# VHH binders against Homocysteine S-methyltransferase 2 (SAM4): the designs that were tried, part 14

Target 1, 325 residues: Homocysteine S-methyltransferase 2 (SAM4), of Saccharomyces cerevisiae (q08985)
Amino acid sequence: MARLPLKQFLADNPKKVLVLDGGQGTELENRGIKVANPVWSTIPFISESFWSDESSANRKIVKEMFNDFLNAGAEILMTTTYQTSYKSVSENTPIRTLSEYNNLLNRIVDFSRNCIGEDKYLIGCIGPWGAHICREFTGDYGAEPENIDFYQYFKPQLENFNKNDKLDLIGFETIPNIHELKAILSWDESILSRPFYIGLSVHEHGVLRDGTTMEEIAQVIKDLGDKINPNFSFLGINCVSFNQSPDILESLHQALPNMALLAYPNSGEVYDTEKKIWLPNSDKLNSWDTVVKQYISSGARIIGGCCRTSPKDIQEISAAVKKYT

## First folded at step 6 (VHH)

Design p7 (from a6 with T98R R100K E103D S104T D106E F107Y; framework vhh_7xy4_2)
Fold by ESMFold2-Fast, scan of step 6:
Structure p7 (fold): chain B 325 residues (1-325), chain A 120 residues (1-120)
Amino acid sequence: as target 1 above (325 residues)
Amino acid sequence: QLQLVESGGGLVQPGGSLRLSCAASGFTFSEYYMAWVRQPHGKGLEYIATISSSGGSTYYSDSVKGRFTISRDNAKNTLYLQMNSLKPEDTAMYYCARGKYWDTGEYDYKGQGTQVTVSS
């Protein structure tokens, strides 16, 4: 293995900030892959031709996406598995058994590792239960969110990623509800034996989508104390407005000053539902330098992009990281 | 040409029933999660129900659980909402929506709506 274990590398290099890749789902959509399916960006991997035919158009597109993020400066990248729970896959694809599901995840991880090589870090990406019901940006888990069996929902994907030595980090993304956050934080080392992070889905007001404040989240973490899985390595925000994100990350830093943080916001582009197009953000070129500088000041150790962030965005993030570290 | 066309609204007495329909065209209907949302006069959009692409999974807001049933017919490219035990507070414009997972309560397409009025 050419790379050091992630936590050791960052401990040995306290000023290092890793550059994360961009928005894979939106990037694949821009490259012509139809992601209009509940498994979203995982859809190209469902076809057996992706695996059996080296000349597959979709295979080439996914490989070129990884290559373009690497060339832009990405140092840590994600598996294409945001909406890839066993429930979602078994309900929306031909895959019906746990064995078939495990084979799919293993093949996706192998493919991602092959694309990025042995010197880059790889995140096993896991979306929230809210993504399955289209609520990860509202946080509305119904009247009794505390009764949702999050562990059983996550278990098949967790058990697979936990056993896969090609993964360096498990990333729980866009968590919009305090009860889901509490569930993840309650899982011990036997359930989560790899370093992991939690990326929060946060409102523009600076609260979790369900209305929970950053101070309340910090209190949950402080109350758990030594009971928290020692593999809990980063807390952060993702798929959040890039304009508001620096202040939100700073509020999290103020509440948890010793916690390593991460941030990967949306590009700032706005989807026009009437015209069915993404509108460019005129401030995008100027905002990455400022935003990244502020993220680093707030204790961010991993910085990247979420929805509508392209290799060009990652190149700008990479340049800013080099400038301020 | 992407289109969603809602129908089946009208005036109904409290305790009555209505069945809403949404005719979809211009996209592969069977590949999308679909939703019903409503907007009472002068208020914001309220989520009502979502159905998976196959119809195998359904989700409801707490305000309508046990009273409304979402269903779909992929062969006919049609989404339905069966509304039972209607209350005056169910009065709203009802919209058929194509779901988007990465957007905050957003739908990448929404029809023109069908008005439901519950009064005596």
Scores: ipSAE 0.000, ipTM 0.170, lowest interface PAE 16.6, mean pLDDT 84

Design p8 (from a6 with Y101I E103D S104Y D106S; framework vhh_7xy4_2)
Fold by ESMFold2-Fast, scan of step 6:
Structure p8 (fold): chain B 325 residues (1-325), chain A 120 residues (1-120)
Amino acid sequence: as target 1 above (325 residues)
Amino acid sequence: QLQLVESGGGLVQPGGSLRLSCAASGFTFSEYYMAWVRQPHGKGLEYIATISSSGGSTYYSDSVKGRFTISRDNAKNTLYLQMNSLKPEDTAMYYCATGRIWDYGSFDYKGQGTQVTVSS
């Protein structure tokens, strides 16, 4: 039957942990879709044949990916919109107007909702300003990152997602810079009107890519207190090292004991830059069973996978969640 | 262009010491987290140590904690790794890396690395 509002459901079920899907971009790449493009995993949706031809091979692949994550036990899933800012789309695809852009996002959300049904939760996925910069490797956030107009970058995608009642949650993923984090936390309910989370991009040692510590992040949140948008629902870590992730999440729990947390790490595979292939993590210290148990102990309410995580990984996460809840 | 050039490796006996250097160019070194990683022959990459942009925070893998010290000189755009009490297990190719490239559970590094061999 129809799903309850996410925050109400989790409040009514204080021990419930939702299983999130796996790494869509890497999974689509594994299934033969070429994602080497500035819009990354959104690329199959750019082609009109995806929408007009029901026999489209790419359409079938994306549907099967969603179905495989659902069959594995996923209860909350993402739209395929990580690198789908208006700037990225308008500069790298045939789409040139806000109207066309809004139609693209609306169709992607509709497609995702149709794939997962009405009983599952849906996250509108938003990647950071840093993802645009990191892909080009042309610079960091610059000498004056506090002067970057993050709101203008996010605005078109954010305004679209705020209006879409098929979305349950907005997810800001892989936020790597304290000034971008502060910008998001400064947006009031008129700018960010749906429940949202912030997933932090952290090193294996648990520091933001820009060098900001977890203690500094916690202090920013504590200092803002009641000034923070009440729609801020979860803080967590994503696309983080598998082996280090339990300790990092625990450090956030200790610093912010009343904050609902989430975690979705990478598979633990390591990329060999010489051979250009993924290798198993030979130094793997943990199983999904152990990692999920530790996440739950640290207060995680949503657990899933990021890069290189497959339906098999989500099945193992789902089994561990059922075992420990 | 982002470039990292490692040096200082060599052959050393167990219990000995080596100091590695990494010369950075093509980016604002003082604004980036920096790391040392290693790859033993025929094995995967192993994280060793990380240092914050200012040098005020350092982190180490358990295998080297208390034996290795990471440091940096932002005026010289240079990263260092002081390796003490070296063991045969420390034998590996050593690379310096920028922290910003660890976004997706993997990182790219520049340069050829510097070989450290610990043998009697």
Scores: ipSAE 0.000, ipTM 0.151, lowest interface PAE 15.6, mean pLDDT 83

Design p9 (framework vhh_7xy4_2)
Fold by ESMFold2-Fast, scan of step 6:
Structure p9 (fold): chain B 325 residues (1-325), chain A 121 residues (1-121)
Amino acid sequence: as target 1 above (325 residues)
Amino acid sequence: QLQLVESGGGLVQPGGSLRLSCAASGFTFSEYYMAWVRQPHGKGLEYIATISSSGGSTYYSDSVKGRFTISRDNAKNTLYLQMNSLKPEDTAMYYCATGRYFESSGYFDYKGQGTQVTVSS
């Protein structure tokens, strides 16, 4: 194997910061793939022609996206599986059985690994329950979020990814609610047998989408202490405000100084609902150079981009990482 | 381009009912998650209900759960919100919305011009 196990590599290289890819869903949309559906960026993989026809246009587009992120400097990349829960897939595609679902996930992982090669790290991406219900922005899981059976929702995707040696890391993204966070943190090594991280969905003022503070999150982690699954490898923030993200990550670092962190914010663009286009944010006063420098100062070990981040953004992140490490 | 046209709002007394409709055009309605969101005068947007593309999954905010019902008719490209047991705090401009940027925090890409609901005696 050309790559060392991720935990060993980072332990052996304590100053190393890995560059993560950009926003796959928005990038695929920019390349002509219609991602506005319940399985979102996974949609091109649902068509059998993607797998049976090597000349498939969608297959070429997805491969080119991975290649462009690699050329930009990405060292760790995600499977295209943010909204690929069994519930979402079985309700919204022709796939109706667990066997068909497992075959889909296995093929997506195989395809991703083939695109990036053996020397790059691969994250099995898992979106939150909130993404399934379009609530990852609000964190509103109802009056009794503690009654949601998060384990049963995640179980099919999680069991598949746990068994797949082509994955180096499992990434729980945009977690917007404390009860979902607590559920994930409660799972032991028999449930989460692979290194994993949790990316938090946070407001611009630095609280979880449901209103939980970073101090409250840190207290949950501290209270669990050595009872936490030892595979819990990173905590971070993703798909967050570009400008506010360095201060938010720093607040997390101050609350949990021994926790390895990660960050991948949105590009800072804003959507114009009248013109139906993304526009530069005039309030974006920071550069990637500045933001990446601050992330590294706060202890970030993985840095990338989320929504509307392109290969150009990843190239700028890569350059800043090289400059400051 | 994508068009969403809401209707069915109006003035109603507390405890009353209204049925909102949203006529969708310019996109393949049956492939999209749809939502109802509302904006009280001078306040931010509040998500109230979402429905999956097939209609197989529905979700509600606590403030409306048990009182409102979201539904859709994919053959008619129409989204509905049945609002029962209306309260003064339900007074808001109601928007029909569709999602696209799920990775970026569940932001709904498009919303219509809205329909005003006023709950007052």
Scores: ipSAE 0.011, ipTM 0.353, lowest interface PAE 9.4, mean pLDDT 85

Design q1 (from a2 with S30D T99D E105Y; framework vhh_nb_b201)
Fold by ESMFold2-Fast, scan of step 6:
Structure q1 (fold): chain B 325 residues (1-325), chain A 119 residues (1-119)
Amino acid sequence: as target 1 above (325 residues)
Amino acid sequence: QVQLQESGGGLVQAGGSLRLSCAASGSTFDEYAMGWYRQAPGKEREFVATITWGGYTYYADSVKGRFTISRDNAKNTVYLQMNSLKPEDTAVYYCAARDYSWGDYYDYWGQGTQVTVSS
């Protein structure tokens, strides 16, 4: 009962839109897991009791989160590995060697696959270098971003995910800087041997966090041409303003009309920096029905949620996808 | 609320060294990225260095190779080791703290500590 390769499935079913899960880190935080750590949502997997004791409280919480997203209608789900670089893990946990790191990632992938079953697609989630330095929402990589060795930073996680046949897709999320985007697009099939996507971190005005326009991104893609890894499968936007996200995705569609797109925005909640809590937006928000309809019109093939999106949000996304496809 | 208190500033000869410390209290230290900024008289505040809870660092070009930022999570303290000091390093140095859940804008600032480098 093996699922079809993702690109073949979507090519064979040109009207199909896959429903992605919600914001795992914020959902685990909402369920009582402290994620304020450089490895963020990966933190529950660091304890050996998570692996050795099936009655572990954290293990139960993570399993219930996956189950709730599946019951809401999710068809493609992420590993819990957004801030799980070798550097972050080896500096902030008891794990000190590449061998131990590979064992951690292999266990997380196995756990995620076991939770979702063989019929669902699984994304190996990778956050940007910017998330490691707390700049994924500014895109400010300093004065010389072209000198950052992105490959060496990503290499241990990439080598691990390339070898794991339980993954269907690698997802680079919240990429906020053009030099990081260029680096990822420059990696050949020996570095990125699985289908992958790039999710962009963008301002409400529809430019990348560093100020790069959608037209400039399109030009980078055109300039690389046949040098781009043929495994590059989707481009999109994630962890972006809920209300503004349909217009932003449409601007990307206009710049790259033949590119398969994806979108998974934040819930639309507003963070109170003084009280350190999320509040409902008091302004009139678009409904998921309206937003999903607009995403599909702009060429989205995968739709889900990012920060503060819950199983309830995914259920509404799933209903809208079913209605408009 | 987090409270930040800098110490270790003073007068030093060009070519000398100083170690600045910033003690954090009030909130959980491991929830913050930490940084150092400086402001010379008549100039705007400028970035010096940042460190995540896990020890990843970034430096302004003007201090690379001379300054080292570090943190001790058990002591709730961040440090700035300043070597090969120049008169141009003369400024009030500020410690800053930022939640991991928020972007590159720092929520909390110390009161500052004066560093004066004589020629």
Scores: ipSAE 0.011, ipTM 0.323, lowest interface PAE 9.6, mean pLDDT 84

Design q2 (from a2 with S27F S30D E31D D104S E105Y; framework vhh_nb_b201)
Fold by ESMFold2-Fast, scan of step 6:
Structure q2 (fold): chain B 325 residues (1-325), chain A 119 residues (1-119)
Amino acid sequence: as target 1 above (325 residues)
Amino acid sequence: QVQLQESGGGLVQAGGSLRLSCAASGFTFDDYAMGWYRQAPGKEREFVATITWGGYTYYADSVKGRFTISRDNAKNTVYLQMNSLKPEDTAVYYCAARTYSWGSYYDYWGQGTQVTVSS
């Protein structure tokens, strides 16, 4: 039995906030999968043994990760496709043709859907151009970012996801540069035929990684007005500072009061670059209860976690969502 | 202790060439994308080039066709071959290393090496 279309479900349930899954890449790394690769968390799907052998260790690990997020309370989950552009896949794996690439994406979406069942929503995850060149946290796209052909870069993954009825939402994550944001907002329904969201990559002091302010982003959206693709469904922030994320989301709410928002921050852990381990952040000033309450007050309709967020974090998010909705 | 050590900078005449090297230690080099950035006086750091774990390369438009980035995983070293140098290439050049870990900044930066292009 098919779930209701996401936009209809949320319109029919105006107080509903969907719980998103946690950080898949970091969770798979914690479970023993080596994700240090240009295709990141997609790496286990590149091996044919993942598909041909039901007893594959990696297959079991990925399935258990999805099951643990579901058990924690996740209601909307992502495909494991953040660094899975055609360019990244064809340059870093044995896959060399568009046909092979489409087969890989279709199998990943099918696997994700089979793990989560028909009652949960599924996001087709797309990372930015910046993720391909390792710039999603600097926003530095060079001297002429307006000349980057974002459409040609995204086209193979977009065309695949647009055709796949198992996806409910397309998610553009960690967009760090205003010209990439403008490109996505310029694409019409023939390019983006499914509901989609844009997650922004933001500095701790509340500006886009390239230095663009939230007010400037809001002005771009206001200036485009009804020219924007009507499938643009949510704007938000992801992989941002845990402590500062509520204030950043509130700044978006103040600038765009009628825009549905989403947020999924990092766990608040600090990476020790010398020891190569994640340490508890003693400066973590907020609980998930406090952060989620503030997100809901700012108009968030989807809340989850990014890097280093585990099923335990999602369980706490789920409890807070239930408490405040 | 993690270290990125740049070398090969110096003074060169316009139209000349330099080869920068960055020796990495204290981490698993093969797991990192390696990049070069530069910073001219009074400017922010500018992207120059990056090379992925698989050896695929990406360049700023200002250096395309003139600069070549490469890596030697056996030596834990990344290189930047700079040809047809221009006075506007004058900057401190920084080596940077980053994992493909989601939500991470560049994990490591070198101390930089000065490149000056004159006459």
Scores: ipSAE 0.012, ipTM 0.425, lowest interface PAE 8.6, mean pLDDT 86

Design q3 (from a2 with T99E W102F D104T E105L; framework vhh_nb_b201)
Fold by ESMFold2-Fast, scan of step 6:
Structure q3 (fold): chain B 325 residues (1-325), chain A 119 residues (1-119)
Amino acid sequence: as target 1 above (325 residues)
Amino acid sequence: QVQLQESGGGLVQAGGSLRLSCAASGSTFSEYAMGWYRQAPGKEREFVATITWGGYTYYADSVKGRFTISRDNAKNTVYLQMNSLKPEDTAVYYCAAREYSFGTLYDYWGQGTQVTVSS
């Protein structure tokens, strides 16, 4: 491979900050793909024509999205698999068997790797149980969240990604509930043999969506200590308020000063529900330059964007990373 | 900073046993999670087993029940006891040390020791 193993590269380059891609789902939607489906941004890959016809319109759109993020400066990119659990896929698409499901994931990973080449890092993206039930932004997992079998829900996607040598990192995104966080942290190297990170879904005031504080999360991590899978490589925040995100990341840094962090917030755009359009943020104090500088000061090693972040946003993040590293 | 050196590899018949050792020097050994990984020709490096600073052990499904990882902090050594060896276990075995069990990126690797299992 042209690239060094991710952890070796970052250990050898302790001041290096990797630029992550932007919001794939919203970017694909902007490019004309209808992602209003329970499998979200994975929907174009469900059609066999995506795979059999290289002139497929959706295939060209997805490839151009990856190319645009690469040209903007992205160095680590995600598979398009946020809402691609076996449960979500088998309930909402024609795919009915584990064999078909594994073929889908293998093809998506192959496609992503082919788009980005061998010198870029690739994240196997996994959304939370909350995304399946549409509660990743509330953290409301019902009356008995401790009874949810998170392992069985994640298992098919985990087993597939764990064995796929084209992936450098597994990313658990928008985790909004402490019981799900505890479950992921309890899985050993036989379940998670690749480096992984956990991105937290947090309120503007810096608590997990279910109300758990950053101090409580840090205490859970400290209490687990050496029981935690040593492949747990980054903790961070994603799809979080643009304006509040630097303070939230700093609170994680203060609570866990030796933890490598990551951050990829929403663009800061405001959705007008009546006009059904996104409006730009006019507050000039909230620039990517300012936010990225603060992320780096808090110990971020991977910085990118989430919902409504475009190649232009990634270009600005890349410029700021270069300026402050 | 820690330096690792593996030993105990060799040629063994299917169904046989080998014990690999990894001697660590440098920083305090008891502060590291220790692991064994293997790489067969043409394949990526594969997880085999790990033991945390507190002695918690984890195994790949392919070796569970056959391999046992252990550590001796007084001797700065981690061991991999391999029983019921199969030809599929043929690989170069690498010892790894991770400073602080999570949230850090510092992995130290040994040079590896060859294990060959004949049919």
Scores: ipSAE 0.000, ipTM 0.240, lowest interface PAE 14.7, mean pLDDT 85

Design q4 (from a2 with R98K S101P E105T D107E; framework vhh_nb_b201)
Fold by ESMFold2-Fast, scan of step 6:
Structure q4 (fold): chain B 325 residues (1-325), chain A 119 residues (1-119)
Amino acid sequence: as target 1 above (325 residues)
Amino acid sequence: QVQLQESGGGLVQAGGSLRLSCAASGSTFSEYAMGWYRQAPGKEREFVATITWGGYTYYADSVKGRFTISRDNAKNTVYLQMNSLKPEDTAVYYCAAKTYPWGDTYEYWGQGTQVTVSS
């Protein structure tokens, strides 16, 4: 293996901050791929022509996206699997069996690894149950969230990713609800056998989307103590407000001072629905230089971008990481 | 930036049916996941159903098997077919729109339509 195991590498290099890629879904949309569908950014991989035809336009676009993030300075990148649960795939694509589903995930992981090479880290990206029902930014899981079988929902994707040696880390993104967070934290090493992180979906005022405070989340983690899966490697925030994200990450650091953190916020761009273009946010007060400096001060070990972050954003993040480490 | 307008509410007897409609205007309708929520007097707003632009559906346990959410992208309209109505289904029903996870995610709401189910 050209790379050291991720946890060993970061332990051996305590000042190292890894640069994560940008927002794959929004970047693919920018490049002409229609991602407005239930499997989101996974849609180009559903077509057999993506796999059988080396001249596939979609294949070229996805590969160029990975290459552009690598050239920008990304050192750890995600599989294109945010809305790729078995339930979402089997209900919205021609794929109907677990065997076909496992083949799809294996091919996507292989493709991602082939694009980034053996010296970069690869995250198996998993979106929340809330993304399946389009509630990852509200955290509203209905009247009876305790009746949701999170394990059964995640199981096919988890079992696939646990067995795939091309993955270095499993990333649970945009978790917006305390019951889902508790479920993930309750899973033992037989369910989560690889290092993993949890990225929280957080309001601008610094609480989880469902209203749970950072102090309450910290208490859940402290109460689990030695019972927590030792593969739980990072806690962080993603797809959150650019301007407020440094203060939110600092609140996590204050509540959990020994926890390794990560952050990858949205770009802060605003969509002009009349002109159908993305515009810079005139209320954007911070630069990547400022935000990255503050993230590092709060203990961030992985920094990147979420929605609407481009290779240019990653280049600025990479420059700031180099400057402050 | 999407505007939502509900219609189709009214009074119905227990065991009966109603079909709610929600007309969307503004942004491209196909970019939005659409949902229905309800609020009974003195209670918090409760989730009912959601549908993605591709037709994937999810329902609250209390309505599963009785309610069906659907959409017509050509008409920029989402529907809630309510069958086997019960008195406890009495509420103001709200249509909601949400973008897929890109950029800042917004939740847009209609003004609501009253559904009253008599025993």
Scores: ipSAE 0.000, ipTM 0.304, lowest interface PAE 11.0, mean pLDDT 85

